# Ledger of designs, part 38: VHH binders against q9x234

Target 1, 288 residues: q9x234
Amino acid sequence: RTFSEEIKEELVNVPFGSREEVISELLGFIKARGDLDVKSRHIVFSLHSFAASRRLLNLMKYLSKPVSEIIVEKSHNIKKRYIKITAEYSESFMVIEPFFDVALFVSFLRGLFLSGGSMTNPRYHYHLEINLFEEETLALTRKSLKDFFNINAGIIELRNTRKLYIKSIKDILVFLEAIGVQRKLEEIDRIVTERKVIGDVNRTVNFIEANAIRTANSTARQIRAIELIKENMGLENLPEDLRRVALVRLRNKELSLRELGKKLNLTKSQIYSKLKRIIKIAERFGDV
Below, E stands for the ipSAE of ESMFold2; O stands for the ipSAE of OpenDDE; V2 stands for 0.75 times the mean of E and O plus 0.25 times the DockQ between their complexes.

## First folded at step 14 (VHH; framework vhh_lunsekimig_d3)

Design w2 (at its last look DockQ between E and O 0.84; V2 from the best seeds 0.66)
Fold by ESMFold2, look of step 14:
Structure w2 (fold): chain B 288 residues (1-288), chain A 120 residues (1-120)
Amino acid sequence: as target 1 above (288 residues)
Amino acid sequence: EVQLVESGGGVVQPGGSLRLSCAASGFTFSSYALAWYRQAAGIERELIASITRGGSTEYVDSVKGRFTISRDNSENTMYLQMNSLRAEDTGLYYCAAKYPAKRWSPQDYWGQGTLVTVSS
């Protein structure tokens, strides 16, 4: 069972509120996955989630609307199973305006997510998306997400695909709370906390390792440079300030620049500058 | 259009009673928590009483035992029964509707207020 399906299983149990809220949730199913047949006055829903299917049936039962057919099919185009539910539609479903009352909007979002939404397991990646092809509904949903929740949703339009997506973990948690998730929010909070701790440890280890590698490479280059000067020019022919640094570095191959500076009564920056000049001189005589 | 309309305010003598009403329209009343606020002259609006969508109530100490908040979801109306009124209860009384949220800040709905004056 995917992470999305676990969330959808919890949403099946969200208590119904007012009749208007139930209709608003149903409208979410209609807009994401409903195919209207105006002449026959029926809607065919194509769902990939058993949890979403159970919720839809519960909504229709509450509204006393007959479901005439339930079929489980293998999708020949998408290579996954889906459930077709055929139900009578009513004009009363279409008079609800979900974008102007936050109670109706959260119900509408729950319907959208159940029928056409998914979320990546947050242990791997933060990503929530909703398939929503109708352009006007997508625009209103995006605007209302910003207006009610300050959620910044993006849009993906590819070939025959149109989606809203949310990548901010803060925004995802707001979205999930709004549609009625409770227990899975606690699980997600733990995952987010664990990822922060692991990330802090990894950054510390990477910093220590990278710094050690940088130091070793720099020291080897400095010693090579001093050896080239000694063999090709003689250290006695360096300016006195550079000669002193070269001799102390050769005698103290293991010391950091800070430690060398201490021996020479120079700052780390000063010792670094003098060693760069030594390297520049040595480059006349070979690869450093 | 969202509306909250208070009524029932007036002039009353100390020790008297008033019942305030807040009639709501334009939103899903039953899904909101409800509250009464009071604003006396020269001070900030203060929460007095609240009621959750499930009916659980809370009061500030200064009104506890004297005031009772209630809601009638079938009439989209909230009430405040005020007994044993005192001079310090004088002020504008506002009803408010608040959508429950922990991780975000919903827009609250407010009435325009009804004046309660406790004087002889």
Scores: ipSAE 0.616, ipTM 0.851, lowest interface PAE 1.6, mean pLDDT 87
Fold by OpenDDE, look of step 14:
Structure w2 (fold): chain B 288 residues (1-288), chain A 120 residues (1-120)
Amino acid sequence: as target 1 above (288 residues)
Amino acid sequence: EVQLVESGGGVVQPGGSLRLSCAASGFTFSSYALAWYRQAAGIERELIASITRGGSTEYVDSVKGRFTISRDNSENTMYLQMNSLRAEDTGLYYCAAKYPAKRWSPQDYWGQGTLVTVSS
């Protein structure tokens, strides 16, 4: 089961609200996946989700609208199952305006998501999308998402398909909560938290490692410089202050500059400066 | 247009009773949690009673056992039965409707308030 289907399965059991809310949800199904034939007075829903189909049937039952036909088709090319549900069309379904009342809008969104929505597993990527062809409905949905929920949804137009999408995990969570998701929200929260922790740990470890490597390289260079001086001119020919630092560095190869400073009653900066001078001297004799 | 209109306020003696009403229109009443607030002179508005969409009620300690919040979804009306009124119950009483949400905050709807005065 896909993550999307799991969410949709949970949504099947969301309690029905008022009749208007139920109609609003049905309208979501219609707008996303309903093919209306006014002449025949029939509507055909083409769904890919069993959960969505169950929910739709429950809505229709609640509204005492008979379903005339249910067909399950297996698409040869796309390994996708199509569930076609045919019912009598009623103009009463289209009278609902879901964009001006939050309760109706939430129900509408639930219908949209169930019929045409998908969500990626948050372990991999944060992405929620709803397929919606009608441009006006897309625009209104986007606007209402912003107005009611402060959700910033995008619209993608690809050839003959239009999609509304949400990328922010924060917004996705708000959306899911709004349409009635509960259990899966908890799971998503855990996943997000876990990802954050892992990310932070990795960053910290990488930083520490990088610093350690830099320090090691620097230390190695210092030691090489001192050894080069020892071989070519002798450490006894260094200024006394530099000689002291050189000797202590050679004897304590594992110590940080700060620690070296403590041993010599010098600051880290002083030690650094002296080592830099040592390196400069060493450069007279070869590459350091 | 969303409207909440409070009524039933007035002057009552200590120990008396009042019943407040809040008539709602312009939104899906049954989908909202409802609450009564009150504001005494010089004091901030405080929540005193709430009722969920499902009918679960909550009260602040000062009104427990004396006040009863209820709702009639068929009439789009919320009520507050106030018994054993005390001087400290004096204030402007507001009704509010809030759409339940944890992760977002939809706009709350408020009435204009009704005055309750408890005085001997």
Scores: ipSAE 0.578, ipTM 0.833, lowest interface PAE 0.9, mean pLDDT 90
ESMFold2 (binder alone), look of step 14: mean pLDDT 81; pTM 0.799

Design w3 (at its last look DockQ between E and O 0.87; V2 from the best seeds 0.68)
Fold by OpenDDE, look of step 14:
Structure w3 (fold): chain B 288 residues (1-288), chain A 120 residues (1-120)
Amino acid sequence: as target 1 above (288 residues)
Amino acid sequence: EVQLVESGGGVVQPGGSLRLSCAASGFTFSSYALSWYRQAAGIERELIASITRGGSTEYVDSVKGRFTISRDNSENTMYLQMNSLRAEDTGLYYCAARYPAKRWSPQDYWGQGTLVTVSS
């Protein structure tokens, strides 16, 4: 089962609100996956989700709207099952305006998501999308998401498809909560938290490693410089202060500059300066 | 247009009773959580009672046992029965409606308020 289907399964059991809310949810199904034949006065829903189908049937039952036909078809191209549900069309369903009342809008969104929505597993990336062809409905949905929930949704227009999408995990969570997701919401929260922790740990570790490498390289260069001086001019020919630092560095290759400073009663900065001078001297004799 | 209209306020003696009403229109009343707020002179508005869509009620300590919040979804009306009124209960009482949410903060609908004065 896909993560989306799991969410949709949970939504099947969301309690019905008022009749208007139920109609609003049905309208979501209609707008996303309903094919209205005005001549025959029938509407055909093409769904890919069993959960969505169950929910739709429950809505229709609640509204005492008989379903005339249910067909399960196997798609030739995609191992996806299509569930076609046919019902008598009623104009009463279209008179609902879900964009002005948050309760109706939420129901509408639930219908949209169930019929045409999907969500990626948050373990991998954050993405929620709803397939919706009608441009006006898309625009209104986007606007209402912003107005009611402060959700920033985008619209993608592809050659033959239009989609509303949400990328922010924060917004996704708000959306899911609004449409009645509970259990999966908790799961998502856990996943997000875990990802955050892992990310932070990794960043910290990387930082530490990077610093360690830099330090090691610096130390190695210092030691090479000192050795080069020893070979070419002798350490005894260094100024006394530099000689001391050079000797201590050679004897303590594992110590930080701060630690070296402690041994010599010098500050880190003083040690650094002296080592820099040593390196400069060494450069007279070769590459350091 | 969303409207909340409070009524039932007035002057009452200590120990007296009042019943406030909040008539709602323009939204799906049954889907909203409802609350009563009050604002005394010089004090910030405070939540005093709430009722969920399911009918669960909550009260601040100062009104517990004295006030009762209720709702009639068929009439789109919320009530506040106030008994054993005290001088400290004096203030403007506001009705509010909120669509329940945990992760987002929708705007509340507010009434204009009704004045309750408890004085001897």
Scores: ipSAE 0.486, ipTM 0.800, lowest interface PAE 1.3, mean pLDDT 90
Fold by ESMFold2, look of step 14:
Structure w3 (fold): chain B 288 residues (1-288), chain A 120 residues (1-120)
Amino acid sequence: as target 1 above (288 residues)
Amino acid sequence: EVQLVESGGGVVQPGGSLRLSCAASGFTFSSYALSWYRQAAGIERELIASITRGGSTEYVDSVKGRFTISRDNSENTMYLQMNSLRAEDTGLYYCAARYPAKRWSPQDYWGQGTLVTVSS
């Protein structure tokens, strides 16, 4: 099963609250995947999740609105099996206003996600989306996500597709908590922590490597300077303090400045200063 | 329009009892956690009792055993039964409602307060 379906399986067992909350969740199914025919007074839901189908049936049972038809079909255009559920329409389903009470809104979001939502496995990247074509409902949902949760959802629009999406892991975790996820949140927390640790390790390794490269480049430059002086001037013609440093560096090419200081009874800064002067002298004779 | 309206405050002698009510409207009452707060003159408002959506209660030590918080979801009303009242219980009593959340900060809803005076 996909990561999304695992989440949806958990959502099947979220306890029902008030009747209004159940209707609000049902409205989420309707807005994402319902095909309403007012004349025949029925709704046909087209679902791709068995968990979502089970939840929908449980909602209808709670509302004492039996389902008249359940059909499993294979979509011609997508070559994917989907579940068609036909149920009685009631105007009371449509008068719930889920956008002004957070209890109703989280129920509405659960319905939207179950019927038309998906989430990428967070091991690969962070992405949650909801198919929601109706422009007014999409706008109100986006606004309410901001107002209640401070979630900044984006919009993807294509020819016959509209989606809300969330890419911030913080926002995704808030969304999933709000709709009633518990156990899968713990799994996601572990994945997020693992990814942060790997990122921290990579930054540390990059810092260590950069320092090693800088040290190697600096040492190579010092050695080149000393060789230029030796070839063009002779080390014996350096001031005594610089000659001493040049000879010890040449004998100990792998030592750090601190380690050279120990051999010469000088601080790291004193060694660095003397090597800088050696480089300046060597610049007379070539690139250093 | 969200409203929380406290009632039942008044003047009572030490050792007496009062029952406060908090009538709620404009939200799904049964899904919110509810609380009573108390504010004595010149000091900060303090949480004294809370009740979860499921009915579990918590109390601050100073009122434990004397005060009982309860809720009636069919009437959209929360109560605070206050027994064995003391002078220290004098203050303005507020009800509050908050949707339960761990990863986000729900909006708190507040009443206007009802005054309780415990005086000899």
Scores: ipSAE 0.735, ipTM 0.890, lowest interface PAE 1.0, mean pLDDT 88
ESMFold2 (binder alone), look of step 14: mean pLDDT 81; pTM 0.798

Design w4 (at its last look DockQ between E and O 0.79; V2 from the best seeds 0.63)
Fold by ESMFold2, look of step 14:
Structure w4 (fold): chain B 288 residues (1-288), chain A 120 residues (1-120)
Amino acid sequence: as target 1 above (288 residues)
Amino acid sequence: EVQLVESGGGVVQPGGSLRLSCAASGFTFNSYALSWYRQAAGIERELIASITRGGSTEYVDSVKGRFTISRDNSENTMYLQMNSLRAEDTGLYYCAAKYPAKRWSPQDYWGQGTLVTVSS
């Protein structure tokens, strides 16, 4: 079961409000997945979700509108089943303007999401989208999302695809609350918290690893410098104080500067200064 | 156009009763939470009673047991029954409607107020 379908399962049980809200939700189904035949006065809904189909049938039952057939078909263009629901077209389906009252708008959005919406599993990334091909309805929906909720939705137009999308987790949670999600919101909050904790742990591990790499690179540079001097000049031609440090570093590649200092009776800063001078001498013979 | 219109205010003696009405239009009344606020001279507007879309009520302590908020969804009207009125109940009474939300801030709708004066 996809994350989207789990959300849609919860939405099936959202209580009906007024008759106008039920009609507004139905209008969402119509705008996303309805095909109107004006001459026969029927509308055919093509749905991919069993939850969406159950909700649509519940809406039609509430409105006392007969459903003439339900067909389950396999689509040529996708591997999923279509559920086709045919119902009487009524002018009452179109009397509602969902964009001026937030109660009607949230119902309309619920219908849009149930019939043509999806959300990625938030464990992977945050993305909610709604199929809404008609340009005027998409523009009004986007405007009303901003006006009522301060949601900044984007538009995807690619190869005759038209979708509205939301990527901000804060905006997604507002959207899902608005359409009536409750229990799945709690699950999403836990996922967001878990991702923050994992991110904090990963940043800590990356910091420790980067520190270890810096230490290894510094030691490797020192060894490289000593080897260049040995190959090109001979260690015997180093000043005695530098030769002592070079030999002890080669013998003890794993030791810290403090530990080398103890072996040579030198401070950390004295060891560092001498190794820096060794590197400068070695630079005359190649890259260090 | 959203409208909330209060009525029923007036002058009443201490210990008297008054019933306020709030008539609503232009929105889906049944789906909104409703509230009464009052504003005395020189004081910020205070919430005194609220009623959820499901009919659950809450009151501030100063009016508890004396005031009763109710709603009639068939009439798109909210009421405030005010009993045992006191001088400190004097003020401008507003009705308000708000769509219930936890993660976003719906626009509040407000009436213009009705004046209640409790005076001997």
Scores: ipSAE 0.688, ipTM 0.870, lowest interface PAE 1.1, mean pLDDT 88
Fold by OpenDDE, look of step 14:
Structure w4 (fold): chain B 288 residues (1-288), chain A 120 residues (1-120)
Amino acid sequence: as target 1 above (288 residues)
Amino acid sequence: EVQLVESGGGVVQPGGSLRLSCAASGFTFNSYALSWYRQAAGIERELIASITRGGSTEYVDSVKGRFTISRDNSENTMYLQMNSLRAEDTGLYYCAAKYPAKRWSPQDYWGQGTLVTVSS
């Protein structure tokens, strides 16, 4: 089972609200996956989710709207089952405007998500999308998401498909809560927390490693410089202060600049300055 | 347009009773949690009673046993029965409707308030 289907399965059992809310949810199904045949006065829902189908049937039952036909078609693509549900169309379903009342909108969103929505496993990436072809509905949905939830949803328009998407995990969580997800939401929270911790740890480790490498390279250069001086002019020909630092560095290759300073009763900065001078001198004799 | 209209406030003697009403319109009343707030002079508005969509009620300690919050979904009206009123109950009483949410903050709807004065 896909992560999306798990969410949808949970949504099947969300308690019904008022009749208007139920109609609003149905409207979500209609807008996302309903095909209205005006001649026959029937609406055909094409769904890919069994959970979505179950929910739709429950909604229809609640509304005492008979379903005329249920067909399960096997797509040529082994992985996609189509469930076609046919029912008599009622204009009463279209009279509801879900975009001005949060309760209706939430129900509407639930219908949209069940019928046309998907979510990626948050272990991999954060992405929620809803397929919605009608441009006006898409725009209104986006607006209402912003107005009611402060969710910033994007719209993708591809040649044959339009999608609303949410990328922010924060916004995704709000969305899921709004449409009635509970148990799965807790799971997502755990996953997100785990990812955050892992991310932080990795950043810290990378930082430490990077610093260690830099330090090692710097130390190596210092040592090379000192050795080069020793070979070409002798350390005894260095100024006394530089000579001292050079000798201590050679004897203590593992110590930090701070630690070297402690040994010589100098600050880190003083040690650094002296080592720079040493390197400069060494550069007279070759590449350091 | 969303409207909450409080009524039933007035002047009452200590020990007396009042019944406040909040008439709602313009939104799906049944889907909202409802609450009564009050604001005494010089004091911040405080929540005193709430009722969930399911009818569960909560009260602040100062009004427990004396006040009763209820709702009539068929009439889109919330009530506050106030018994054994005290001088300290004097204030402007507000009704509020809130859509239940944990992770987001939907807009709350508020009434204009009704004045309750308890004085001898």
Scores: ipSAE 0.450, ipTM 0.778, lowest interface PAE 1.3, mean pLDDT 91
ESMFold2 (binder alone), look of step 14: mean pLDDT 79; pTM 0.780

Design w5 (at its last look DockQ between E and O 0.93; V2 from the best seeds 0.63)
Fold by OpenDDE, look of step 14:
Structure w5 (fold): chain B 288 residues (1-288), chain A 120 residues (1-120)
Amino acid sequence: as target 1 above (288 residues)
Amino acid sequence: EVQLVESGGGVVQPGGSLRLSCAASGFTFSSYALSWYRQAAGIERELIASITRGGSTEYVDSVKGRFTISRDNSENTMYLQMNSLRAEDTGLYYCAAKYPAKRWEPKDYWGQGTLVTVSS
């Protein structure tokens, strides 16, 4: 089962609200996956989700609207089942305006998501999308998402498909909560939290490692410099202060500059300065 | 347009009773949690009673046993039965409707308030 289907399965059991809310949800199904034939007075829903189909049937039952036909078709693509549900069309369903009342809009969104929505597993990617062909409905939905939920949804227009999408995990969570997701929402929260923690830990570790490498390289350079001086000039020919630092560095290759400073009763900066001078001297004799 | 209109306020003696009403219009009433607030002079507005979409009620301690909140979804009206009124119950009483949400903050709707005065 896909992550999306799991969410949709949960949504099947969301309690019905008012009749208007139920109609609004049905309208979501219609707008996303309904094919209306006004002449025959029939509507055909083409769904890919069993959960969505169940929910639609429950809605229709609630509204005492008989379903005339249910067909399960196997797509040429082995992985996609189409469930076609045919029912008598009623103009009463289209009279609902879901964009001005949050309760109706939420129901509408639920219908949209069930019929045409998908969500990626948050372990991998944060992405929620709804297929919606009608441009006007898409625009209104986007606007209402912003107005009611402060959700910034994007629109993708491809040659043959239009999609509304949400990328922000924060917004996705708000959306899911709004349409009635509970259990799965908790799971998503846990996943997101875990990812955050892992990310932070990794960043910290990387930072520490990077610093360690840098320090090691610096230390190695210092030691090489001192050794080069020893070979070409002799450490005894260094100024006394530099000689002391050079000797201590050679004897304590594992110590930090701070630690070296402690041994010599010098500050880190003083040690650094002296080592820099040593390196400069060494450069006279070769590459350091 | 969303409207909440409170009524039923007035002057009553200590120990008396009042019934407040809040008539709602312009939104799906049954989908909202409803609450009564009151504001005494010089004091911040406080929540005193709430009723969920499902009809579950909550009260602040000071009004428990004396006040009863109820709703009639068919009439789009919320009520507050106030019994055994006390001087400290004096204030402006406000009706509020809030859409239940945890992760977002929908707009709350408020009435204009009705004055309740408890005095001897």
Scores: ipSAE 0.324, ipTM 0.721, lowest interface PAE 1.9, mean pLDDT 90
Fold by ESMFold2, look of step 14:
Structure w5 (fold): chain B 288 residues (1-288), chain A 120 residues (1-120)
Amino acid sequence: as target 1 above (288 residues)
Amino acid sequence: EVQLVESGGGVVQPGGSLRLSCAASGFTFSSYALSWYRQAAGIERELIASITRGGSTEYVDSVKGRFTISRDNSENTMYLQMNSLRAEDTGLYYCAAKYPAKRWEPKDYWGQGTLVTVSS
């Protein structure tokens, strides 16, 4: 089962509220995947999710509306299925306005997601999308997502497709809570936390390793400089303040600049300045 | 569009009773959590009772055992039964509605208030 399908299976069991909320959810199915024939009072739904199909049948049962036929079609791959459901509808369904009451809007969003939505497994990346071709409905949905939830959804337009998408994990979690997800939200929270912990550990390890390499390379350069001076000039010919620093560095190759400064009663900045002068003197005698 | 209208306030003697009503329209009443707030003169508005859409109730200590919040979803109306009223219960009583949410902040809807005066 895909990650999206697991979410949709939880949504099948969201309790029905008022009749108006049930109709609003049905409108979501209609707008995403319904084909209306008003004269015959038929609507044909084209669904790719068994969970979505089960929910739709439950909505129709609640509304006491008979289903005329169910056709299960298979693609060339026997593991994939395409469900067509033909049902009767009522003009009374169309008097519900889902965009002005958040209770109706979350029901409408649930219908949109069940019928035409998907979400990538958050272990890989964060992406939720809804296929919604009708331009006016998509614009109203996007506006209402902003107005009720402060979600900034994007739009993808391609040949023969129009999609609304959400990439912010915070916004995705708000969306999923709004449409009635509970148990699966807890799983997503754990995944997000796990990814953050692993990322924090990896950044800390990389920082510690890079810092250790930088410190070792700096120390090696200082030691090289002192050795060049010793070989070519003699440490006794350094100014006394630099000679002291050179000797203490040689005896304490593992110490940081702060620790060397403590031994010499100098600040980190002062010890750095003196070591830089030692390096400059050494450059007369070779590459440092 | 959304409307909450309180009624049932008035003047009552200490130890008396009042029943407040909050009539709602413009939203799906049964899906919202509901609350009563009280505001005495010169004091900030305080939550005194709440009821979830599932009917679970909570009260502040000062009204426990004396006040009862209830809802009638078929009439789109919330009630506050106030018994054993005290002078300290005097104030402006507001109803409020909020859609339940954990990860986002729903808009609060407020009534205009109904005045309750408890005096001899």
Scores: ipSAE 0.744, ipTM 0.895, lowest interface PAE 0.9, mean pLDDT 88
ESMFold2 (binder alone), look of step 14: mean pLDDT 80; pTM 0.790

